# Designs tried in a protein design chat: VHH binders against IgGFc-binding protein (FCGBP). Part 20

Target 1, 184 residues: IgGFc-binding protein (FCGBP), of Homo sapiens (Human) (q9y6r7r2070to2253)
Amino acid sequence: AECQAWGDPHYVTLDGHRFNFQGTCEYLLSAPCHGPPLGAENFTVTVANEHRGSQAVSYTRSVTLQIYNHSLTLSARWPRKLQVDGVFVTLPFQLDSLLHAHLSGADVVVTTTSGLSLAFDGDSFVRLRVPAAYAGSLCGLCGNYNQDPADDLKAVGGKPAGWQVGGAQGCGECVSKPCPSPCT
Short names: E, the ipSAE of ESMFold2; O, the ipSAE of OpenDDE; V2, 0.75 times the mean of E and O plus 0.25 times the DockQ between their complexes.

## First folded at step 13 (VHH; framework vhh_3k1k_2)

Design x6 (from w5 with M50I T52M K59R Y107H; at its last look DockQ between E and O 0.81; V2 from the best seeds 0.00; counts 0 for: odd letters H35:R H50:I H52:M, pae E 4.9 > 2)
Fold by ESMFold2, look of step 13:
Structure x6 (fold): chain B 184 residues (1-184), chain A 118 residues (1-118)
Amino acid sequence: as target 1 above (184 residues)
Amino acid sequence: QVQLVESGGALVQPGGSLRLSCAASGFTFSDYYMRWYRQAPGKEREWVAIIMDSGDYTRYEDSVKGRFTISRDDARNTVYLQMNSLKPEDTAVYYCAKEEWYTGEDHWGQGTQVTVSS
């Protein structure tokens, strides 16, 4: 299944639920809620969002995958590059037999042997692909992966901002104007 | 087997326009992201544009942004590249590609030559 965030931003969850969310903090995109299913690898994917001129919309500035005790970050601040544990690496990149990263057009694509993969186009388009082994186990903006789009935001009361995991003081969603000062 | 056939390449003057087409067969076209790449003489192949399988999102390399438009017609299994305000540095062989996410080895067409000069 593929979870997507693009544009200003539009989200499509792993279950196909579509919503828009203009927050400018750091958010959980996807992770196992209470540990991974037996035999599956644990991971966390977070996004950091920003305004880009207009205060009415936001964009994905960066995405971070935490897996195998490493942190892999892709960012619009440095397109077509990858940081591993805060250090730029040469692409293509290989971490043992566990994952590799490569350029594909505008994207940097990180692929694991378990089938989890992440791409970011260096602007705003993030794609996360998750194997079926995680079905029913996930939380975040990408939903719970239970094949029911209607319940993907239920854990946060229908409010995507409930998945905030970080961000500068005063960050927040600015879906209507004028926004409060803390939006940026 | 997958086939991609580009057409529409020509010699045009600077400032001119050109529309490239790519006819696709051998796969379920509507399920795949499609891309355009180009390769100028003596240079590495570079990406130009990508379009989402649904068509809802497009992305362009910075030097062509605002001048080129990628589009798709799923009924005709065809992807297009509308090229406006052409410059001599746009001279290249243009390739249509089917995205191959996991391998990083997109399937390529044979290419069509675009030459921008007086």
Scores: ipSAE 0.221, ipTM 0.588, lowest interface PAE 4.9, mean pLDDT 83
Fold by OpenDDE, look of step 13:
Structure x6 (fold): chain B 184 residues (1-184), chain A 118 residues (1-118)
Amino acid sequence: as target 1 above (184 residues)
Amino acid sequence: QVQLVESGGALVQPGGSLRLSCAASGFTFSDYYMRWYRQAPGKEREWVAIIMDSGDYTRYEDSVKGRFTISRDDARNTVYLQMNSLKPEDTAVYYCAKEEWYTGEDHWGQGTQVTVSS
């Protein structure tokens, strides 16, 4: 299944639930909530959102994949580039036999041998493909992947801001109207 | 079988306009991102414009921003590239691409030649 985030920002969960969220902090996009399924690799994907041009809206500034004890970061601050553990690498990039990263159009695409794929276009468009093996085991903005879009945000009481995992001081605050929804 | 047929390429003067079309078949067109690429002589093929399946999001390479517009008509299985204010450096073969983003192995047409010259 595929999860998407784009624009200011629009989200489509792995189960197809659509919602908008204007948070400006760092949020969990997807991860196994209680550990990965048997035989599946553990991972964490987070997004950092920011205001861009207006206090009324936010955009994804960066996306980070943590996997295989490495941190892979894609960012609008450096389009078409990849940082691995804080260091820029040459594309295409190969991490042993486990992970490959390449350019596709505007996107940097990170693909694992297990079937996990992450793409970021260097602007605001994030795509995450997750293998079926993770069905029912995930949480974050991309939902729980249990084929029920109605409960994708249930773990945070229907408030995407509940998936905040970090952010700069003052992030998520409504400074001027119109206020992003939700405000924290 | 995926088929992409580009058309609309021509010789035009600088400042002119062209509208390229790409007719798609062999897949559920509305489910896929579509892209335009171009390849100038002696240069690598480069992406020009991208439109997502819903049409709600588009991207352009920096050199064509404000001049080119990508659009799609899902009822006709067609993606378009409106090119305005054409420059000599826009001269290239333009290709339509069906996305396979997770593998990097996109499907391409035969391309259409765009030549901008005085």
Scores: ipSAE 0.546, ipTM 0.816, lowest interface PAE 0.8, mean pLDDT 92
ESMFold2 (binder alone), look of step 13: mean pLDDT 82; pTM 0.824

## First folded at step 14 (VHH; framework vhh_3k1k_2)

Design y1 (from w6 with M50F; at its last look DockQ between E and O 0.91; V2 from the best seeds 0.00; counts 0 for: odd letters H35:R H50:F H52:M, pae E 2.9 > 2)
Fold by OpenDDE, look of step 15:
Formats: structure tokens, sequence, C-alpha cells
Structure y1 (fold): chain B 184 residues (1-184), chain A 118 residues (1-118)
């Protein structure tokens, strides 16, 4: 299944639920909430959103994949670049036999042997592909992956802001009106 | 079998317009992202434009922003590239591609020749 985030920003969960969320903090995009399924690799994907030109909307500034005890960060501040554990690496990049990163069009694409794939176009478009083995075990903005789009945000009471995991001081606050809706 | 057939390429003058079409078959077109590529003489193939499966998001190479527009018609299994304000440097063979981003390889057709010259 695939999860998408784009624009200002729009989300499509792994189960196909569509929603808008204008948060400006750091949020959990996807992770096993209670540990990975047996035989599956643990991972965490987070997104950091920011205002661009207006307080009315936000955009994904960066996406970070934590896997195999490494941190992989893609950012609109450095398009077509990959930072591994805080250090820029040359693309294509290979981490042993575990993951591979390369350029594809505007995207930096990260693929893993676990079946997880992540892409970011250096602007606002995030794509996350998750193998079926994680069905029912995930949480975050991409939902729980249980084939029911209606309950994808249930864990946070229907409020995507509940998936905040970090952010700068004052993030998520409306500085100037009009204030965006936290969820539409 | 995946098939992509590009058409619409022609010789045009600088400042002219051209609309390319790509007819897709052999896969569920509406489920896939699509791209346009181009390859100029003596240069590597380069990405030009991207469109989401839903059409809700598009992205362009910097050199074509504001001049080119990618769109799709799922009922006709076709992706388009509207090219306006054409420049000589736009001369290339243009290819449409099925975006299989997670496999690391796109599928494209035979291409269509676009030549911009006075």
Amino acid sequence: as target 1 above (184 residues)
Amino acid sequence: QVQLVESGGALVQPGGSLRLSCAASGFTFSDYYMRWYRQAPGKEREWVAFIMSSGDYTKYEDSVKGRFTISRDDARNTVYLQMNSLKPEDTAVYYCAKDEWYTGEDHWGQGTQVTVSS
C-alpha cells in the first residue's frame, strides 16, 4: 500500500482516507505503534511541515526515515540530496544490502530490503510504500493500514495534530489571522 | 504488456506551441503516476514533468516551468504535454513514462521528435 502527502498539505492514508492538515510541527507519518510484526523491520517516518509565504497553509519541509539504526533525511532545503545520520551522502547510496537511495526525476527514492520505499521530490510530495506485513500494526498520519479508511485517524480522535512528535517552539500556533483549520 | 505510444512531435518555430500525447495500454492507467522525459542530441535523457495518478499534483523541471503543462485523461488512457513558448533548447525526443518509483525504473515508449528552429 502507498501513502501520499503533497501540497498544502493533502494526505492519502495507506487505506485510502483523504484529509487535509495544516500543522506546522513535526508529525509521525508512519510507524509500528506497538512494535513491528514478527519478522518485520522496525521503522519510523516523520514529516516536518512549515508555512510558505502564508500563515493559511503549510508544506512538508522535510521527511525523515529511521531504520536499521540510521536516520535518513530528505528536505526541501536541499532538493535531490540525502542526509544519512546528519551527513550528506553521494547518490546513488547503498547501505550494505539493506537499503538503496537514488535519484528518479525530481525524487530522491529510498528502497529497503524490507519492502519499505520512500520518495520525496524536494518540494512537498512524499510517497511511502509499506509492505502488507505491517497490516493493522501501523499508526501516524498514514493511518493504521487495516483496510478501513474510516478509522485511520481514530487513534488521535480524528485530529491529525495528535501525531505531533516535535517541532520548534510555537509551532502549530496561529500567528496571524486567518487561522487555518487544523483538519479539513 | 505495457505499451506507451507518444505522438504530436513536429517542427515548430521559436515561440510556438505543441501538444504531445501519450496513449497507454497494458496496465491500469488511472492507478499510476506518469512522467514526461526528453533527450536532446548528445545529452542524457532528462525528466521534464510529473503528474500524480489523481492529477492533483504536478511538478516540472525548472527550465520548463510556466511553459509546459502536463495533464491526463484517464477515460482515454492518455497523458498530455502542452508545450508553449517553445525554445530551440527544447529540441529533443520526448518520451512518456509509467512512473514505477518504488522499483527504480520507468517504462517509456519510442518517443516523438520535437524540433524548435527558425
Scores: ipSAE 0.912, ipTM 0.955, lowest interface PAE 0.5, mean pLDDT 95
Fold by ESMFold2, look of step 15:
Structure y1 (fold): chain B 184 residues (1-184), chain A 118 residues (1-118)
Amino acid sequence: as target 1 above (184 residues)
Amino acid sequence: QVQLVESGGALVQPGGSLRLSCAASGFTFSDYYMRWYRQAPGKEREWVAFIMSSGDYTKYEDSVKGRFTISRDDARNTVYLQMNSLKPEDTAVYYCAKDEWYTGEDHWGQGTQVTVSS
């Protein structure tokens, strides 16, 4: 299954639910919230979002995958580059037999032996693929992966901001979706 | 079997325009993201443009932004590259590709030659 975020931003969950959300904090994109299924690898994918001129919309600035006790970060601030544990690495990158990262067009693509794959185009387009073993176990903006798009935001009362996991001070101060007057 | 057939390449003057087409078969076209690449003699293939399967998002290599437009017609299983304000540096063989982002390298066609010279 594949979850996507693009533009200012549009989201499609692992179950095909579509929504828009313009928060500028750090949010959980996907994780096994009560631990991974038996035999599956634990992971966390988070996004950090930003305004880029208009205060009415936001964009994915960076995405971070935490897996195998490592942190891999892709960012619009340095397109086509990868940080592993805060340090830039040369692409293509290989982490033992567990994980490979490479360039594909504008994307940095991370592929794992667990079947999890992540791509970010250095601008705003995030793609996350998770294997079927995680079905029913996931939470975050990408939904719970139960093949029912209607319940993907139920855990946060239909409010994507409920998946906030961090962010700069005041980041949730203005989250307007229409093109309004300035937030304050 | 995936098959991609590019067409529309030609010799054009600087400042001219071309529209490339890529006919796709052997897969469910509407499910896949598509790309254009190009390759000048003696150089590596370089990515040029990307389009999401829905058509809702496109992305371009910096040197072609504002001049090239990628589009798709799912009814015809075809992806297009509209190239405007062509420059001699755009001279290359142009390839369309099926995006294979999580399984490996993209699949390419045989390409179509674009030559920009006076």
Scores: ipSAE 0.468, ipTM 0.780, lowest interface PAE 2.9, mean pLDDT 86
ESMFold2, look of step 14: ipSAE 0.421; ipTM 0.763
ESMFold2 (binder alone), look of step 14: mean pLDDT 82; pTM 0.826
OpenDDE, look of step 14: ipSAE 0.905; ipTM 0.953
ESMFold2 (binder alone), look of step 15: mean pLDDT 82; pTM 0.824

Design y2 (from w6 with M50L; at its last look DockQ between E and O 0.84; V2 from the best seeds 0.00; counts 0 for: pae E 4.3 > 2)
Fold by OpenDDE, look of step 14:
Structure y2 (fold): chain B 184 residues (1-184), chain A 118 residues (1-118)
Amino acid sequence: as target 1 above (184 residues)
Amino acid sequence: QVQLVESGGALVQPGGSLRLSCAASGFTFSDYYMRWYRQAPGKEREWVALIMSSGDYTKYEDSVKGRFTISRDDARNTVYLQMNSLKPEDTAVYYCAKDEWYTGEDHWGQGTQVTVSS
């Protein structure tokens, strides 16, 4: 299944639930919250969002994949580049037999032997593909992957801000007046 | 089997417009991202435009932004590329592709020739 985020920002969960969320912190996009299924690799994907030109909206600034005891970061601050453990690497990049990263159009694409694929276009478009083995075991903005889109945000009471995992002081979602109306 | 058939290529003058079409078959068209690529003689094939499966997001290579528009009609299994304000440097064979970004193996058609010349 595939999870998507784009624009300011729109989300489509692994189960197909659509929602908008204008938080400006760091949020969990997807991970096995209670441990990976037997035989499946553990991972975390987080996104950091920021304002661009308006306080009413945010955009994904960066996406980070943690897997195989490594941290892979893609960012709008360095389009078409990949940082592994804080160091820029040359693309295409191969981490042993575990993962491969390459350029495809505007995207940096990361594929793992665990079956995960992650793409970021260096602007706002994030794509995450996860294998079926993780069904029912995931959490985050991409939902729980249990084939029920209605409960994808249930774990956070229907409030995506509940998936905050970091961010600068003062980051957050504009939820009360005098907040401007968000763009769609 | 995946099949992509591009059409609409022609000889046009600079500043002209052209609309390319790509008829897709052999897969669930609505489930996939679609791309346009182009390849000029002696150059590498380069991506031109991308459209999300839902059609809610599009992206363009910098040199065609504001001039080209990618769109899709899922009912007709067709993706389009509207090209306006054409330039000589747009001359190339244009290819439609089924975007399998997670495998790195896109499927291509035979392409359609676009020539921009005075």
Scores: ipSAE 0.795, ipTM 0.907, lowest interface PAE 0.6, mean pLDDT 94
Fold by ESMFold2, look of step 14:
Structure y2 (fold): chain B 184 residues (1-184), chain A 118 residues (1-118)
Amino acid sequence: as target 1 above (184 residues)
Amino acid sequence: QVQLVESGGALVQPGGSLRLSCAASGFTFSDYYMRWYRQAPGKEREWVALIMSSGDYTKYEDSVKGRFTISRDDARNTVYLQMNSLKPEDTAVYYCAKDEWYTGEDHWGQGTQVTVSS
């Protein structure tokens, strides 16, 4: 299954639910919220979003995969580069037998022995592929992966901002104008 | 068997326009992202454009932004590249590709020649 975020931003969950969300904080994109299924690797994918001129919309500035006790970050501030545990690495990159990262067009692509794959185009386009073994165990903006798109935001009452996991003070606040109603 | 067939390449004057087509078969076209690449003689193949499987997102290499437009027609299993304001530096064989980003094994067409010269 694949989850996407693109543009300002549009989201498609692992279950195919489409929504828009213009928050500017750090958000959980996907993780096994109550631990991974038996034999599956634990992971966390988070995004940090930003405005780019307009206060009405945001864009994905960076995406971070935490897996195998390592942190891999892709960012629009340094396209076509990868930080592993805060340090830039040479692409293509190999972390033992656990994961591989390489360039593909505009994307930095991370593939893992767990079957997770992540791509970021250095601008705003995030792709996350999650193997079927995680079905029913995931949470975040990418949904719960239960093949029912209607319930993907139910854990946060239909409000994607409920997946906030970080961000600077005042992130997610609407400026007076042109702030959409309701504030997101 | 995956098959990609590019067409529409021609000799054109600088400032001219062309539309390339890529007919696809052997896979469920609507499930896949598609790309265009190009290769000038003696150079490595370089990417040009990407289109999302839904068609909702496109991305372009910097030198072609604003001049080239990628699009797709899922009913005809075809991806297009509209090339405007062509420059001599755009001279290359253009290839379309099935984007298999998570496997690393992209499939390529045979290419179509675009030549931009006076």
Scores: ipSAE 0.289, ipTM 0.677, lowest interface PAE 4.3, mean pLDDT 84
ESMFold2 (binder alone), look of step 14: mean pLDDT 82; pTM 0.827

Design y3 (from w6 with M50R K59N; at its last look DockQ between E and O 0.83; V2 from the best seeds 0.00; counts 0 for: pae E 4.6 > 2)
Fold by OpenDDE, look of step 14:
Structure y3 (fold): chain B 184 residues (1-184), chain A 118 residues (1-118)
Amino acid sequence: as target 1 above (184 residues)
Amino acid sequence: QVQLVESGGALVQPGGSLRLSCAASGFTFSDYYMRWYRQAPGKEREWVARIMSSGDYTNYEDSVKGRFTISRDDARNTVYLQMNSLKPEDTAVYYCAKDEWYTGEDHWGQGTQVTVSS
C-alpha cells in the first residue's frame, strides 16, 4: 500500500482516506504503533511541516526515516540530496545490503530490503510504500493500514494534530482566526 | 503486458508548439503515476514531467517549467505532454513511462521524435 502527501498539504492514507492538514510542527507519518509484526523491521517516518508565504497553509519541509539504527533525512532545503545520520552522502547510496537510495526524476528514493520505499521530490511531495506484513499494525498520518479508511484517524480522535512528535515552540495548526503569533 | 505507444512527434520551428500523446494498455492506467522522458542524441535519458494518478499533482524538470504541461485522460488511458515555446535543445526522442518509483524500473514505449530546428 502507498501513502501520499503533497501540496499544502493533502494526505492520502494507506487505506485511501483523503484529508487536508495545515499543521506546522513535526508529525508521525507512519510507524508500528505497538511494535512491528513478527519478522518485520521496525521503522519510523516523520514529516516536518512549515508555512510558505501564507498563514493559512503549510508544506512538508522534510521527511525522516528511522530504520536499522540510522536516520535518513530528505529536505526541501537540500533537494535531491540525502543525509544519513546528519551527514550528506553521495547518491546512489548503499547501506550494506539493507538499504538503497537513488535519484529518480524529481525524487530521492529510499528502498529497504524489508520492502519499505520512501520518496521525496525536494518540494512537498512524499510517497511511502509499506509491505502488507504491516497491515493493522501502523499509526500516524498515513493511518492504521487495516483496509478501513473510515478509522484511519480514530487513534487521534479524528484530529491529525494528535500525531505531533516535535516542532519548534509555538508550532501548531491555525484553526482559529486570527492566527496566533506562532502561526505567522 | 504493459504497452505504451507515443505519438505526435514532429519537426517544428523554435517557438512552436507540439502536443504528444501516449496510449497505455496492459495495466490499470488510472492507478499509476505517469512520466515523460526524453533522450537527445549522445545524452542520457532524462525525466521531463510527472503526473499523479489522480492528476492532482504534477512536477517538471527545471528546463521545461512554464513551457510544458503534462495531463491525463483516464477514460482514454492516455497521457499528454503539451509543449510550448519549443527550443532547439528540446530536440529528442520523447518517451512515455509508467511510474514504478518503488522498483526503479519504468516501462516506456518506442518513443516519438521531436525536432526543433529553424
Scores: ipSAE 0.841, ipTM 0.927, lowest interface PAE 0.6, mean pLDDT 94
Fold by ESMFold2, look of step 14:
Structure y3 (fold): chain B 184 residues (1-184), chain A 118 residues (1-118)
Amino acid sequence: as target 1 above (184 residues)
Amino acid sequence: QVQLVESGGALVQPGGSLRLSCAASGFTFSDYYMRWYRQAPGKEREWVARIMSSGDYTNYEDSVKGRFTISRDDARNTVYLQMNSLKPEDTAVYYCAKDEWYTGEDHWGQGTQVTVSS
């Protein structure tokens, strides 16, 4: 299944639920919140969002995958590049037999032996593919992966901001003047 | 079986325009993002453009941004590349592809030759 975030931003969950959310903090995109299924690799994917002129909308600035005790970050601040544990690596990049990262069109693509794949286009377009083994165990903006789009935000009461995991001081607050509607 | 048939390539003077077409079959076209690639003689194949399955989002390689436009017609299972302000460095065989980014596998046809020469 594939979860997507694009534009200002639009989201499509692993279950096909579509919503818009203009927060500017760091948010959990997907993780096994109660631990991974037996035999599956643990992971965390987070996004950090930003305004780019208009205060009415935000954009994905960066995406971080934490897996195999490493942190892999893709960012609009340095398109077509990858940081592993905070340092730039050359592409294509290979981490033993565990994962591979390469360029594909505009994207930096990370693929893993565990079956996860992540792409970021260096602008705002994130794609996350998660194998079926994780069905029913996931949480975050990408939903719970239970084939029911209607309940994907239920764990946070329908409010995507409930998936905040970080961000700069004062992130997520609507700045008055000129605070565009709907800023919530 | 997936089939992609590119057409519309021609010899064009610098500054000219062309519209490439790619007819697709063997898969549910409306479910997939589509891409254009090109390969100049002696060079590696390079990505040119991508369009989302809904058509709502497009991306372009920097050297063609503002000059090329990707579009799709789901009723005709066809993706297009409108190429304006053509330059000699745009000379290449152009291929369309079904976007299967997570496997690294692509399906292509024979391509269509675009030549920009005075």
Scores: ipSAE 0.173, ipTM 0.588, lowest interface PAE 4.6, mean pLDDT 84
ESMFold2 (binder alone), look of step 14: mean pLDDT 81; pTM 0.821

Design y4 (from w6 with M50A K98R E105M H107V; at its last look DockQ between E and O 0.82; V2 from the best seeds 0.00; counts 0 for: pae E 8.1 > 2, grease 26.5 > 24.2)
Fold by ESMFold2, look of step 14:
Structure y4 (fold): chain B 184 residues (1-184), chain A 118 residues (1-118)
Amino acid sequence: as target 1 above (184 residues)
Amino acid sequence: QVQLVESGGALVQPGGSLRLSCAASGFTFSDYYMRWYRQAPGKEREWVAAIMSSGDYTKYEDSVKGRFTISRDDARNTVYLQMNSLKPEDTAVYYCARDEWYTGMDVWGQGTQVTVSS
């Protein structure tokens, strides 16, 4: 299954639920809630969003995958590049037999041997694919992966902002009306 | 058999326009992201544009932004590239490709020649 975030932003969960959310903080995109299923690798994917001129919408500035005790970050601030544990690496990149990363057009693509894959276009488009082994075990903006789109935001009461895991002071959503400046 | 067939390439003067088509067969076209690439003689193939399976998002290489438009018609299993304000540096063989992002572009067309000169 595949979760997507694109544009200003639009989201499609692993279960096919569509929603829009213009928060500007750091959010959990996907992770096992209480550890991974037996035999599956633990991971965390987070996004950091930003305004780009308009206070009414936001865009994904960066995405970070934590897996295998490493942190891999893709960012609009350095398109077509990858940081591993805070250090730029040469693409294509391989971490033993665990994962590899490469360029595909505008995208940096990370693919793991466990079947987890992440792509970012260096601008705003994030794609995350997770294997079926994680079904029913996931949390975040990408939903719980139970093939029921209606319950994907239930853990946060229907409010995507409930998946906030960080962000600068004064971050938040400014979508229906002009925000005060700065956003708080 | 999975196939992609490009058409619409021609000789055109600078500032002119062309529309390329890529007809797909042998797979469920609506499930796939599609891309256009181009290759000038003696150069490596370079990415030009991409479109999501739903058509809701498009992305362009910087040198073609504002001049080229990618679109798709799932009823006709076809991807289009509208090319406006053509420049001599746009001269290349243009390819469409099916995006299988696990393994990269897994199906390519045979290409269509675009020449911008005079």
Scores: ipSAE 0.024, ipTM 0.446, lowest interface PAE 8.1, mean pLDDT 81
Fold by OpenDDE, look of step 14:
Structure y4 (fold): chain B 184 residues (1-184), chain A 118 residues (1-118)
Amino acid sequence: as target 1 above (184 residues)
Amino acid sequence: QVQLVESGGALVQPGGSLRLSCAASGFTFSDYYMRWYRQAPGKEREWVAAIMSSGDYTKYEDSVKGRFTISRDDARNTVYLQMNSLKPEDTAVYYCARDEWYTGMDVWGQGTQVTVSS
């Protein structure tokens, strides 16, 4: 299954639920909520959103994959580059036999032996594929992956902001229309 | 079998326009992201444009922004590349590709020649 985020920003969960969310903090995109399934690798994917040109909307600035005790970060601030544990690496990049990172079109693509794939186009478009083994075990903006799009945001009461895991002081969501400036 | 067939390539003068088409078959076209690539003589193949399966998002290589437009018609299993304000440096064989980002195994067409010359 594939989760997508793009634009200002639109989300499509692993189960196909579509929603928009204009938060400017760091949010959990996907992770096993109660630990990975038996035999599956643990991981976390987070996105950091920011305003671009307007206080009324946000865009994904960066995406970070935590896996195998490493942190892999892709960012619109450094398109077509990859940081591993805070250090830029040369692409293509190989971490032992565990994961590979390479350029594909506009995207930096990270593939793992656990079956996860992550792509970021250096602008706002994030794609995440997860193995079927994680079905029903995930949470975050990408949903719970239980083949029911209707309950994808249930864990946070239907409010994507509930998946905030970090962010700069004063970050938040523009919930009032029109959004004040600054919204934070 | 999966097949992509490009068409529309031609010889045009600088400042001219072309519209390339890529007809897809052998797979559920609407499920896939599509890309255009080009390869000029003596150069490596380079990415030009991409479009989401839904068509809701597009991205372009910097040198073609504002001049090229990628679009798709799922009813016709076709992806297009509208090329305006063509330059001699746009001369290349243009390829459409089915985006398989998670496998790294994009599927390519045979290409169509675009020549921009006075």
Scores: ipSAE 0.891, ipTM 0.951, lowest interface PAE 0.5, mean pLDDT 95
ESMFold2 (binder alone), look of step 14: mean pLDDT 81; pTM 0.821

